# Designs tried in a protein design chat: VH-VL binders against q96p48r954to1139. Part 6

Target 1, 186 residues: q96p48r954to1139
Amino acid sequence: ASMGDTLSEQQLGDSDIPVIVYRCVDYITQCGLTSEGIYRKCGQTSKTQRLLESLRQDARSVHLKEGEQHVDDVSSALKRFLRDLPDGLFTRAQRLTWLEASEIEDEEEKVSRYRELLVRLPPVNRATVKALISHLYCVQCFSDTNQMNVHNLAIVFGPTLFQTDGQDYKAGRVVEDLINHYVVVF

## First folded at step 3 (VH-VL)

Design b09 (framework fv_felzartamab)
Fold by ESMFold2-Fast, scan of step 3:
Structure b09 (fold): chain C 186 residues (1-186), chain A 121 residues (1-121), chain B 107 residues (1-107)
Amino acid sequence: as target 1 above (186 residues)
Amino acid sequence: QVQLVESGGGLVQPGGSLRLSCAASGFTFSDYAMNWVRQAPGKGLEWVSGISGSGGRTYYADSVKGRFTISRDNSKNTLYLQMNSLRAEDTAVYYCARDYWDSEGYWFDYWGQGTLVTVSS
Amino acid sequence: DIELTQPPSVSVAPGQTARISCSGDNIGSKYVYWYQQKPGQAPVLVIYDDSDRPSGIPERFSGSNSGNTATLTISGTQAEDEADYYCQVWDSSSDYVFGGGTKLTVL
């Protein structure tokens, strides 16, 4: 049939970045960059859950407008979405390789290794990592106001992105390295 | 600086063919979906066709489906629109427009200056 | 599918507020984008995601979107704002849909 094996290939919505990620990042960029403890503070559990459910059903139809959503609920929804990814943002197959790269002592060699690993990620994962790290680089530029420097963001996002229980310090180091070297790695 | 430069427009008779090109520079071309948007003289904007960053997915307005073919060559940073079986109502300035990332449901963040296609006997 | 309706023309005096509407069935459930087009030039994005401004767009440009109507608002309108303005949404059945355009005349 003409519609057989090509049905999924003809659908819009197979973008390089999840709409949920874009909508949350955009809202926090507009409303949350000066919010004290952004990403460290948790939103209200029930509000975060309802927001995430709405985004999962149809993210394009969810309107995140200034003054109508608490930034901590949006940031918590984003973190929960990323943590709950079945294969993880950096993929389970490549997880250990990313963590081991953080142990390279030579800074230039480490940055080179991260660039190689980014190229080897699936396109959607690579684009999402780039978008997220770019956003976190922006967040830390306002650290004098929001109190979230690179180290603080690494503590929050390390366990979230690598789906650890918080005991693997290498996960935070990867995030910190990617933020610190954003302009060279991406 | 992002630049999109269209070429290939001209005068053609009904039933004829033209191939439009859009040369892109200042960004990683393969990371972005690309589109053609047209504007008939004195009229509004009309989306014509879109293509994903990899070129694996293509989309067409009903008015051009079966007659136009969008394609891209990422090694040359060039977008194409092959226009066949042209009709008088296809007369328009054709703009090359970049999507926000290789994503859907978004907007056109950069536009070229356009190339005029005139279909007349 | 969705159809977007704009008034063909809006006139304001310099320094006054211009409001350009974009009407569509349940448009408040979609994100709206606005483009400015001056004679002989390509369109320029002035508002994305209902109300956000790209870098370089003056703060006098703002947007809203609710129910069946989205609105582009230009506060303290200047002569340089004279242009055609187009609204746009994305729809899964129609892809990119543009409004018919509104000519803004200042003076």
Scores: ipSAE 0.000, ipTM 0.451, lowest interface PAE 17.1, mean pLDDT 83

Design e02 (framework fv_felzartamab)
Fold by ESMFold2-Fast, scan of step 3:
Structure e02 (fold): chain C 186 residues (1-186), chain A 118 residues (1-118), chain B 107 residues (1-107)
Amino acid sequence: as target 1 above (186 residues)
Amino acid sequence: QVQLVESGGGLVQPGGSLRLSCAASGFTFSSYSMNWVRQAPGKGLEWVSGISGSGGYTYYADSVKGRFTISRDNSKNTLYLQMNSLRAEDTAVYYCAKEGYWDYFDYWGQGTLVTVSS
Amino acid sequence: DIELTQPPSVSVAPGQTARISCSGDKLGDKYVYWYQQKPGQAPVLVIYQDSKRPSGIPERFSGSNSGNTATLTISGTQAEDEADYYCQAWDRSTYVVFGGGTKLTVL
């Protein structure tokens, strides 16, 4: 719901997720999977900000030509969009429940809890989580080249998605669990 | 294997109505925007209407706005085009087209002929 | 509102290079897509995002897009390349826009 508040009707893409997410994920899939430090390396601040502003105004008209935009600017724009969501990707109402689920010791019970929590997310949030985790699963498949394994991605996206200070290990564990158990959870 | 099969075309009189259907298979239907593109006999391609994966957003060419309604039933993997107040210039083969992640059509159906004639 | 202009016909001898243009205001700022349509058949995507080929499309097909003009290039044109070719772009106000089409004759 909250993600829809920042977009005009014309900006929704080919699924229930924000077109900004679609465009950035598609570009990184085409141009960035073998880029060393993808998502860890930051784009240039001014270029990232201008790109994000353009995407927020009219994401469908932004021309992300292969090689025209630096992959680090695109990855930084995606991270900033997700971090700046007013209600967060996992919602403020459910945030603590997601973090607490990461501490369940029994793996099968933990996976079952994540599945239950996904169903309770608004449809657009649920679809976006699925699309993002699917993408991160793809990114880590190229970790031999890009140096971004599941743990590295969890360190980056934990604070981003749960809007933490980077010191909350539970946020990283949620991301790591979702990537590792992608085929069972989704 | 992606398959798109149109049906519902036929002969209709000016001012009449017709409903087209497109049965989709071989992909996650709800994840992709769907479109109707038409082609009058001996003429070029003309985009008619598009609908987002969720069905929450619809788009129309100015030539059909107010007369045509696009819809989808994701539980049945089916796309629809309700055509009202039909005119002779609506005579065309109507193609069902699947959108990729960008604004292109990666798969097309065979088309269904709509003839508006008295 | 963007309008895409294509020449109505292009003729080329077998084995020669065919070039089909598609012109529109600031078209180079948009992605352009190309479709091939043979008589009695549905269109087939031959180029997406200006210059990329789908699986199964011969390497003799290539595309470019800069300024106001996108170009579909067919090197070593074959008889089976005879078809109508359509360019397509997306516009924020009119959505999906097709060019008028170009009939390619190989004679």
Scores: ipSAE 0.007, ipTM 0.510, lowest interface PAE 10.1, mean pLDDT 85

Design e03 (framework fv_felzartamab)
Fold by ESMFold2-Fast, scan of step 3:
Structure e03 (fold): chain C 186 residues (1-186), chain A 118 residues (1-118), chain B 107 residues (1-107)
Amino acid sequence: as target 1 above (186 residues)
Amino acid sequence: QVQLVESGGGLVQPGGSLRLSCAASGFTFSSYSMNWVRQAPGKGLEWVSGISGSGGYTYYADSVKGRFTISRDNSKNTLYLQMNSLRAEDTAVYYCAKEDYWDYFDYWGQGTLVTVSS
Amino acid sequence: DIELTQPPSVSVAPGQTARISCSGDKLGDKYVYWYQQKPGQAPVLVIYQDSKRPSGIPERFSGSNSGNTATLTISGTQAEDEADYYCQAWDSSTYVVFGGGTKLTVL
């Protein structure tokens, strides 16, 4: 049997996140932080799909080696996995509440609301959000080379994590807020 | 205020070379990707080349790859396009364009005309 | 590789709604940007990220993008909207891609 499609059905890694997320984040941290357009550029469709299928089937057995996998194929596989989650990373039940929190005008109140919403997420979802945002914070630290600042990452991951078609600006704002306030939110 | 001013255009014979410059002001130049976009007389927009803020990455349209070289000098806030082996098909107004939020152009210069003719 | 197709021209009477299409394979999976260009002038961004307007662009300009087609809509079209309009998208293999442009005539 293959791994399931939900976060709770996926094999968990050492930090209580899905192994797929761990494998992709680890590889990009090793090989992709200075790659221009990381996460904005798409990998080759067939290679990305084959990689994602291998990760869904048995992520613990997939070893991504430097020079053998294009970073854009790995980043695309991660985005596709997160986008295709049946309940979404932020959950269907809380999705609108997260989007509405992005509209809070008072900065302190907004950050407090995000912390409250994170605690209400299932443990695996919460750990996965923290791991992903931590990784994106790292990616933007290399933005002078990779050209992916906080705004660029927000436009990519907003639609991905909230499963929008890119027209919901609030999704991008949530991602941007979480990256900008990483230290105080997590 | 953001300003982009192109220079270096002119008349050149086929096979010749030209170097275009774009002087930028009003923003942190090294933090943004810059691009060259051209437009042949009476025709549409064609993207030519792009360069990352650091200058570490460059991208070229297939039509100019191997003939044109994009570069920048962040200490002078200046973008360059070195055009070699020019062809009649390269005749166009060349615009300097600033990227915002990756892949779209929020500010454009007035353009500089390059005419390749015998 | 994505190719963006626009109609070469669109005509509309003043006060009517103009619609300019931009078609490409799975274009709805990408962000589309729209530029207005008047004779002798540089292009001006009028819509970014499918449907958002930059500061200073009138409310009558709107955009949408789904499936294979993005659309620029100008409601209550004014004489000053007469111009060439270009759509743009990013493609990982060919980078920046522009549509062929649409001449909007307001008569």
Scores: ipSAE 0.000, ipTM 0.444, lowest interface PAE 17.9, mean pLDDT 85

Design e04 (framework fv_felzartamab)
Fold by ESMFold2-Fast, scan of step 3:
Structure e04 (fold): chain C 186 residues (1-186), chain A 118 residues (1-118), chain B 107 residues (1-107)
Amino acid sequence: as target 1 above (186 residues)
Amino acid sequence: QVQLVESGGGLVQPGGSLRLSCAASGFTFSSYSMNWVRQAPGKGLEWVSGISGSGGYTYYADSVKGRFTISRDNSKNTLYLQMNSLRAEDTAVYYCAKEGFWDYFDYWGQGTLVTVSS
Amino acid sequence: DIELTQPPSVSVAPGQTARISCSGDKLGDDYVYWYQQKPGQAPVLVIYQDSKRPSGIPERFSGSNSGNTATLTISGTQAEDEADYYCQAWDSSTYVVFGGGTKLTVL
């Protein structure tokens, strides 16, 4: 059976998230939390591409081992997977609504709106957003060593997750808000 | 106060080697990425190489990959650039630059001139 | 990867506002940094994270970054502001990228 390109066509794990996401997040959590510039720095192009192709073909059979994969190759593979989703992680139908929510000035109302929008996502997308933001919350907890604070992560993942063509800084604000308010949003 | 002092520049023949050093003071050296940036006479800035605080990750511009090696000795607060197989095109002032919190250079040394000529 | 394009030169009269552009594909998604370099000297950071000034940089320096273009603005330009200005961004494939530089002349 051929793998599809959308989230619904991916192999799903026990948490109803794509195995590709799980494999990459798990590896970075084990080996990459103290890596300087994690998610900012690029992996080797050929290794990243081969890894992503293996994950797209049969993610369940891909087992990453310490010392065998550079953390930057794995982080780059995850970013490319998320960026290349045809419908996007937040869906194209809801993208503008998420970006508009980032402009709500009252923090409590903004958090409430994000919680409402999460419920409206398809189950796989909602679970994947929760898992990814949880992971990024963990990454920023090590910012003293890895130098990736919430704002740094938002600049990397805003364009990646919202596919905004690089002209809308609101995408970064959504990511930053979700990380900063992870405990109360999820 | 942060200070970066480069040394090791000079005149070298094509195909030769040079090792540049940068002595750092005034900050926790091992906590910051360090970089080499060069500038050919009358030309703009060109990033050459970077190294993570731990030394575990190194990055190179395509123009120097395979010929230059960046390294650091955190016990001596010193950054190095080993330059092999030097070409006339490598003639430049080489600056040692400290990375800020987010991929910018908050402090620069005064530079050391490398001239590759017969 | 990105290429950063700057005008080669900008001229302004003393007291006028100078604007130096830096253009790159989707540049507004990334932080942009600006450096001032005077002849025979090392570069000096004048703007970081699009719009922030380091300690010691005059308040007449400001920055913005939106869409494909970042802009360094110098209000009430002084003679001592005459220098080369370089923008810088980060790229996941080529890492650190500098613009070609702009020579600011205060006439």
Scores: ipSAE 0.000, ipTM 0.445, lowest interface PAE 17.4, mean pLDDT 85

Design n01 (framework fv_felzartamab)
Fold by ESMFold2-Fast, scan of step 3:
Structure n01 (fold): chain C 186 residues (1-186), chain A 121 residues (1-121), chain B 107 residues (1-107)
Amino acid sequence: as target 1 above (186 residues)
Amino acid sequence: QVQLVESGGGLVQPGGSLRLSCAASGFTFSDYAMNWVRQAPGKGLEWVSGISGSGGSTYYADSVKGRFTISRDNSKNTLYLQMNSLRAEDTAVYYCARDYEDYSGYWFDYWGQGTLVTVSS
Amino acid sequence: DIELTQPPSVSVAPGQTARISCSGDNIGSKYVYWYQQKPGQAPVLVIYDDSDRPSGIPERFSGSNSGNTATLTISGTQAEDEADYYCQVWDSSSDYVFGGGTKLTVL
């Protein structure tokens, strides 16, 4: 079975992030911020997979419009794209270091460590992490309506970004820490 | 503890209608995409229709498009399949199945026991 | 455009290895799932992502997938393994595609 291309092999936009990520994030920002259970409620599988295949083939040619796409499908396509990255968003080489950083008890030391690790990421990965976490920060700002607070987003994106079984609480903690400290980390 | 229980099947004449229900329990129903899969007597499995967790996105096999409507009521943890303009070829056991998304795949992790729909004069 | 072909039946003696094939054009480029269905019962997932087992499925069940053929292998086959087995892939042109099924007889 085929895996997706690595992050560096993707079509890049003007902000140096994959066009796939930009297209999906932009759509959800326009249409999905108040959708209850956004990112938690799964898309329709066939539509999600076809959308993802279209984005992988030529993301620049894919234009997402509310009447033609549903937020459930776009959000699931983004999650699947990120989960399927062969090297992962945080890279295989740095994965364990990121997870271990989440266990630092001193808050200031933890934040400083995350900043160091971000600088060590390849430029595309760093820019993509920043764009994604910024987007998740926006999503949680509407949590009274969408019911997706920081902890809920961490439960979804921890396993997605670190490719874990969902039992490893450290993956969720990294995501939660990055969202909570977005202003000081990025 | 995940359970899916179908109901609503029965004998119906060609051109008639039936509404199938699937009562879900043991999980947060609205988090999962749901599907209907059927099996004609002595034949294999055929995917019929799927619906997203919110109910806002639906998709249908060509054989049922325009005749069947999938829907869900998340407040009642229930999945529905409205079947109109039924044909003899629609005779099958209809299964409710939960869509499972993992690292790289999509499959059905839990199935109901099925409900028999017989279209005959 | 993929269609999945399975042998209609496979027979094996208790304790022997059963092999059930699932053939399709370039199936090795897709993830394959296997379902077990006993008479009067719902299908049960026994293999996902070509070779992975769900919790609760015995280690004697294994899978492989390469080229044009995926295979479900049951080592030390038991009487309780007698059932119909279906392979499944997802394909962009055909959505969910199931094989025709294989009746495994343990005699």
Scores: ipSAE 0.667, ipTM 0.846, lowest interface PAE 1.1, mean pLDDT 89

Design n02 (framework fv_felzartamab)
Fold by ESMFold2-Fast, scan of step 3:
Structure n02 (fold): chain C 186 residues (1-186), chain A 122 residues (1-122), chain B 107 residues (1-107)
Amino acid sequence: as target 1 above (186 residues)
Amino acid sequence: QVQLVESGGGLVQPGGSLRLSCAASGFTFSDYAMNWVRQAPGKGLEWVSGISGSGGSTYYADSVKGRFTISRDNSKNTLYLQMNSLRAEDTAVYYCARDYYDILTGYWFDYWGQGTLVTVSS
Amino acid sequence: DIELTQPPSVSVAPGQTARISCSGDNIGSKYVYWYQQKPGQAPVLVIYDDSDRPSGIPERFSGSNSGNTATLTISGTQAEDEADYYCQVWDSSSDYVFGGGTKLTVL
């Protein structure tokens, strides 16, 4: 396993996605689905940074156990990992095309465009997008308890995945579309 | 200089319709979600509706759902609120507000217009 | 459905500390925002994300949020701080929820 400039250069597990992503998603699925404000609330800055550094160094050796890590520290570490990818999860080459696809008025045409764009992503990026959106679909199924519906997840993950500072709301629409059309798109 | 200027308020009869406009300047309009927040005379603030930067996602308070429609024209830097089937309880000052957020923590309304008064009375 | 309760009024002498509460079930698990509104004017954000101040808001404004109560604190209250104050949270069933407002009188 290696770490570098692209998602495929990260530490990869048997599932063809970064071990960091798998570890964080798995922990939140076990411990965080009913946590109010999951992904919206921040973890403690120093704990989040130390956790992320440990995951970047050797994710396979990091053991996340209920009671040892706060779910907000784990969720913040995942968000920072995804935001800080040098080429981004959707890649710099495809970024604008994904954002423009969110503006398509016809739902069937829009869904078809997303499917086409997913095929054009590198295999690791495609698998990671699928795993992440599947997880977010699961999170919003508990929105009555955790207060994170599709809209709230889009506000958080749009800027995170498309690496904006909150100035581009099209990014949120891409996330919302992928969650809402998960069965058809993936 | 961020500016939001509402217009279109006035007196209207119950069951009538009215369209509010909010002219935005001083920022890239399409990059921001926008909201309408109202305040009945002598009462508190009540969120009415929100729209994403692209206009693709819209959200409504239960009290106005099915009667009000939020929209935007990014080529004109203008936000709209189409109000149908107006009721006396819709009487309020309607504020246009810009949504701001920090991607790690949350969001809030950082700039508000001066408001436009809508009076629903016979 | 979360509901936010604020005291209708708070009175304080100039230079004294004003404390305005915003009570809601498990409000400490949500982010709280505070707005100041003077008569005939639009609201102005004074606190975001529980305790952060926007640029241009005086240091005498501070916030906290834990358990069932969020608090806006104004230290060394000035005459110009006389206004209505509203707390606000996001809720999945109600989206943006505002408190009923507190009228701060500086006598």
Scores: ipSAE 0.005, ipTM 0.484, lowest interface PAE 12.9, mean pLDDT 85

Design n03 (framework fv_felzartamab)
Fold by ESMFold2-Fast, scan of step 3:
Structure n03 (fold): chain C 186 residues (1-186), chain A 121 residues (1-121), chain B 107 residues (1-107)
Amino acid sequence: as target 1 above (186 residues)
Amino acid sequence: QVQLVESGGGLVQPGGSLRLSCAASGFTFSDYAMNWVRQAPGKGLEWVSGISGSGGSTYYADSVKGRFTISRDNSKNTLYLQMNSLRAEDTAVYYCARDYYDFSGYWFDYWGQGTLVTVSS
Amino acid sequence: DIELTQPPSVSVAPGQTARISCSGDNIGSKYVYWYQQKPGQAPVLVIYDDSDRPSGIPERFSGSNSGNTATLTISGTQAEDEADYYCQVWDSSSDYVFGGGTKLTVL
């Protein structure tokens, strides 16, 4: 990702989320839900880089059919895309507020705060968070096979989504809360 | 079947130079960052140098910076370590190791058998 | 900058559980990798990402990482498990950091 890129500047699909996000999520839903360590295992560094660059050029035309890409390369490309957003998925302006919301002791108040914060996100960011958390909810439904429960996904996606070098525990809590309360929050 | 084979080790005098090679097979060499890791006799592992898959970025431990140069030839599937101004403390088995990474860290999934470098008069 | 400390040696009887620690400040916030090295041989990756096992590594090898200590656990240790074991993390300021190594003796 380049400086000045935001989700609104990305290639957008019909559901108002980046095509890169949609296509990676779709591929993993088709091919990767039972893959052990999905999202925790890394793809090959150079293959992930080339895939991500192809997606950045023209995400709609990239060949992402069953058997054409390793699921770990696709999952790593998605993580890198989200990690490298200059403004972040939750935006730099709101990042700290999201992290602080994770420390609210009352569960109902915490859920209410997350709903409020989602409404304050730009429409593309809000839609993308919803799509991603929905997908992670599906991933953890197969945790008996893929071994990626909510906690494991939070460890992976906390630092990825919040770009929180040195503050990973709060970021993980946000992701875990959003997955656990998906039905109520969205 | 991933295979890494080091060569070029030997006896060299202090202040001398030596070039190590690592021949890679069984994978797309240009897709992986590569590293050199050394082990002095009876001692632990110490990372020496790393290079990106394209060769565009190189990294060095402080102990070898300015003396060692890592490079690769992707057309020959070969990794190199040019060692100049060698010191007695550079005496070690030098391993070629394939890099693997995620956003949470970097590690070595395959290692060669190593080549011994002895720096002695 | 993180420094990793391992006990120099651990001794267990055959069939018993061996536990090798790797201590570092807030190591639980990082991912830990474990290598096995037999005399005269190259290191072999036995655990990556704290607890994941590469294909071909026996099920008796497992790992954990929490707080200031990561642990490699070998259940039902066999004579062939006698080796030196090294933990490793990646740190942005120090790149690859190895522990000092632990010699596992099975007697």
Scores: ipSAE 0.000, ipTM 0.450, lowest interface PAE 14.1, mean pLDDT 84

Design n04 (framework fv_felzartamab)
Fold by ESMFold2-Fast, scan of step 3:
Structure n04 (fold): chain C 186 residues (1-186), chain A 121 residues (1-121), chain B 107 residues (1-107)
Amino acid sequence: as target 1 above (186 residues)
Amino acid sequence: QVQLVESGGGLVQPGGSLRLSCAASGFTFSDYAMNWVRQAPGKGLEWVSGISGSGGSTYYADSVKGRFTISRDNSKNTLYLQMNSLRAEDTAVYYCARDWYDSSGYYFDYWGQGTLVTVSS
Amino acid sequence: DIELTQPPSVSVAPGQTARISCSGDNIGSKYVYWYQQKPGQAPVLVIYDDSDRPSGIPERFSGSNSGNTATLTISGTQAEDEADYYCQVWDSSSDYVFGGGTKLTVL
């Protein structure tokens, strides 16, 4: 099997999402929204790996405090967790359907299709996508300072969430569409 | 050693067709998106078309959409550009470029030497 | 749609610092890439992700990107650096967008 854990096997918090995702998103929302290159800049490999190992062992006992963890180490741990999911965040079974939805030319039809696809995701996956996209919508609101607008975030998260190395442009489009249409899709 | 070698350029009349090829070596071809970038004589670089590593997704500049078709044969490590309805403004050196992607962005890390396409009567 | 503007030419004496700008609305929110092209040759990537150098590119090449302007800086410019330089970004509506290019003359 791949190196990640499925979402359904993770420790779940109050919002029905993995505690790892909640801890990382919460920390970056508190400390990282104005950090230049957030999600683009990589943390230190050893620090990121140690943090991710701690979160995988007992995420509920890991309390990230301002000044104690570099935001780039936390953002890298989150990206690595999501990238390493064996079934992927959008699921292997639905992956191609999500990618093809990004090619719908009519904007309202495209948004409607994304809403339909979200309902078809397992509850944990759906809640996690919503939480992540909500967070990324917040991150891009500070793009004048952090330099991470919706296009930049799509470049980072497309390959991360759809697990691509061959540079499938559709993956970035899905992420961008979900951020741009967050209010009407979720 | 990464190498990209273009071929198929030449003189064609307006309205004609031409097919370009790019032979890739030194890397796992199917792992990389590939692109065509052109440069008119004495002018700057212009992106023309891109194709994903699997060949499942293709993208085109507005100036060539509907006239050009990008494709690839991963079993032969070869990229193609079928150019139809050629116009004088399509005259350029056409470069094959490998698309490097990581969490940071989209850019071209290796380029071929180019092949000249001249559209003239 | 972002459009990238570069000065058409920059001239420096050997050993001086050359600065080539690439201007675009909110370009600091995108990753900028720089290519060097010598006459009759294919472009060569010299800077990726705003400021990183590929293996084999001399340390005298550096980049920055903030606000509406990205800059390629060549410290201690050498005769061999004489070339055309192009900036590039990726945009979801236009895919790959290149600047018009800057001819660097070292004399």
Scores: ipSAE 0.006, ipTM 0.472, lowest interface PAE 12.7, mean pLDDT 84

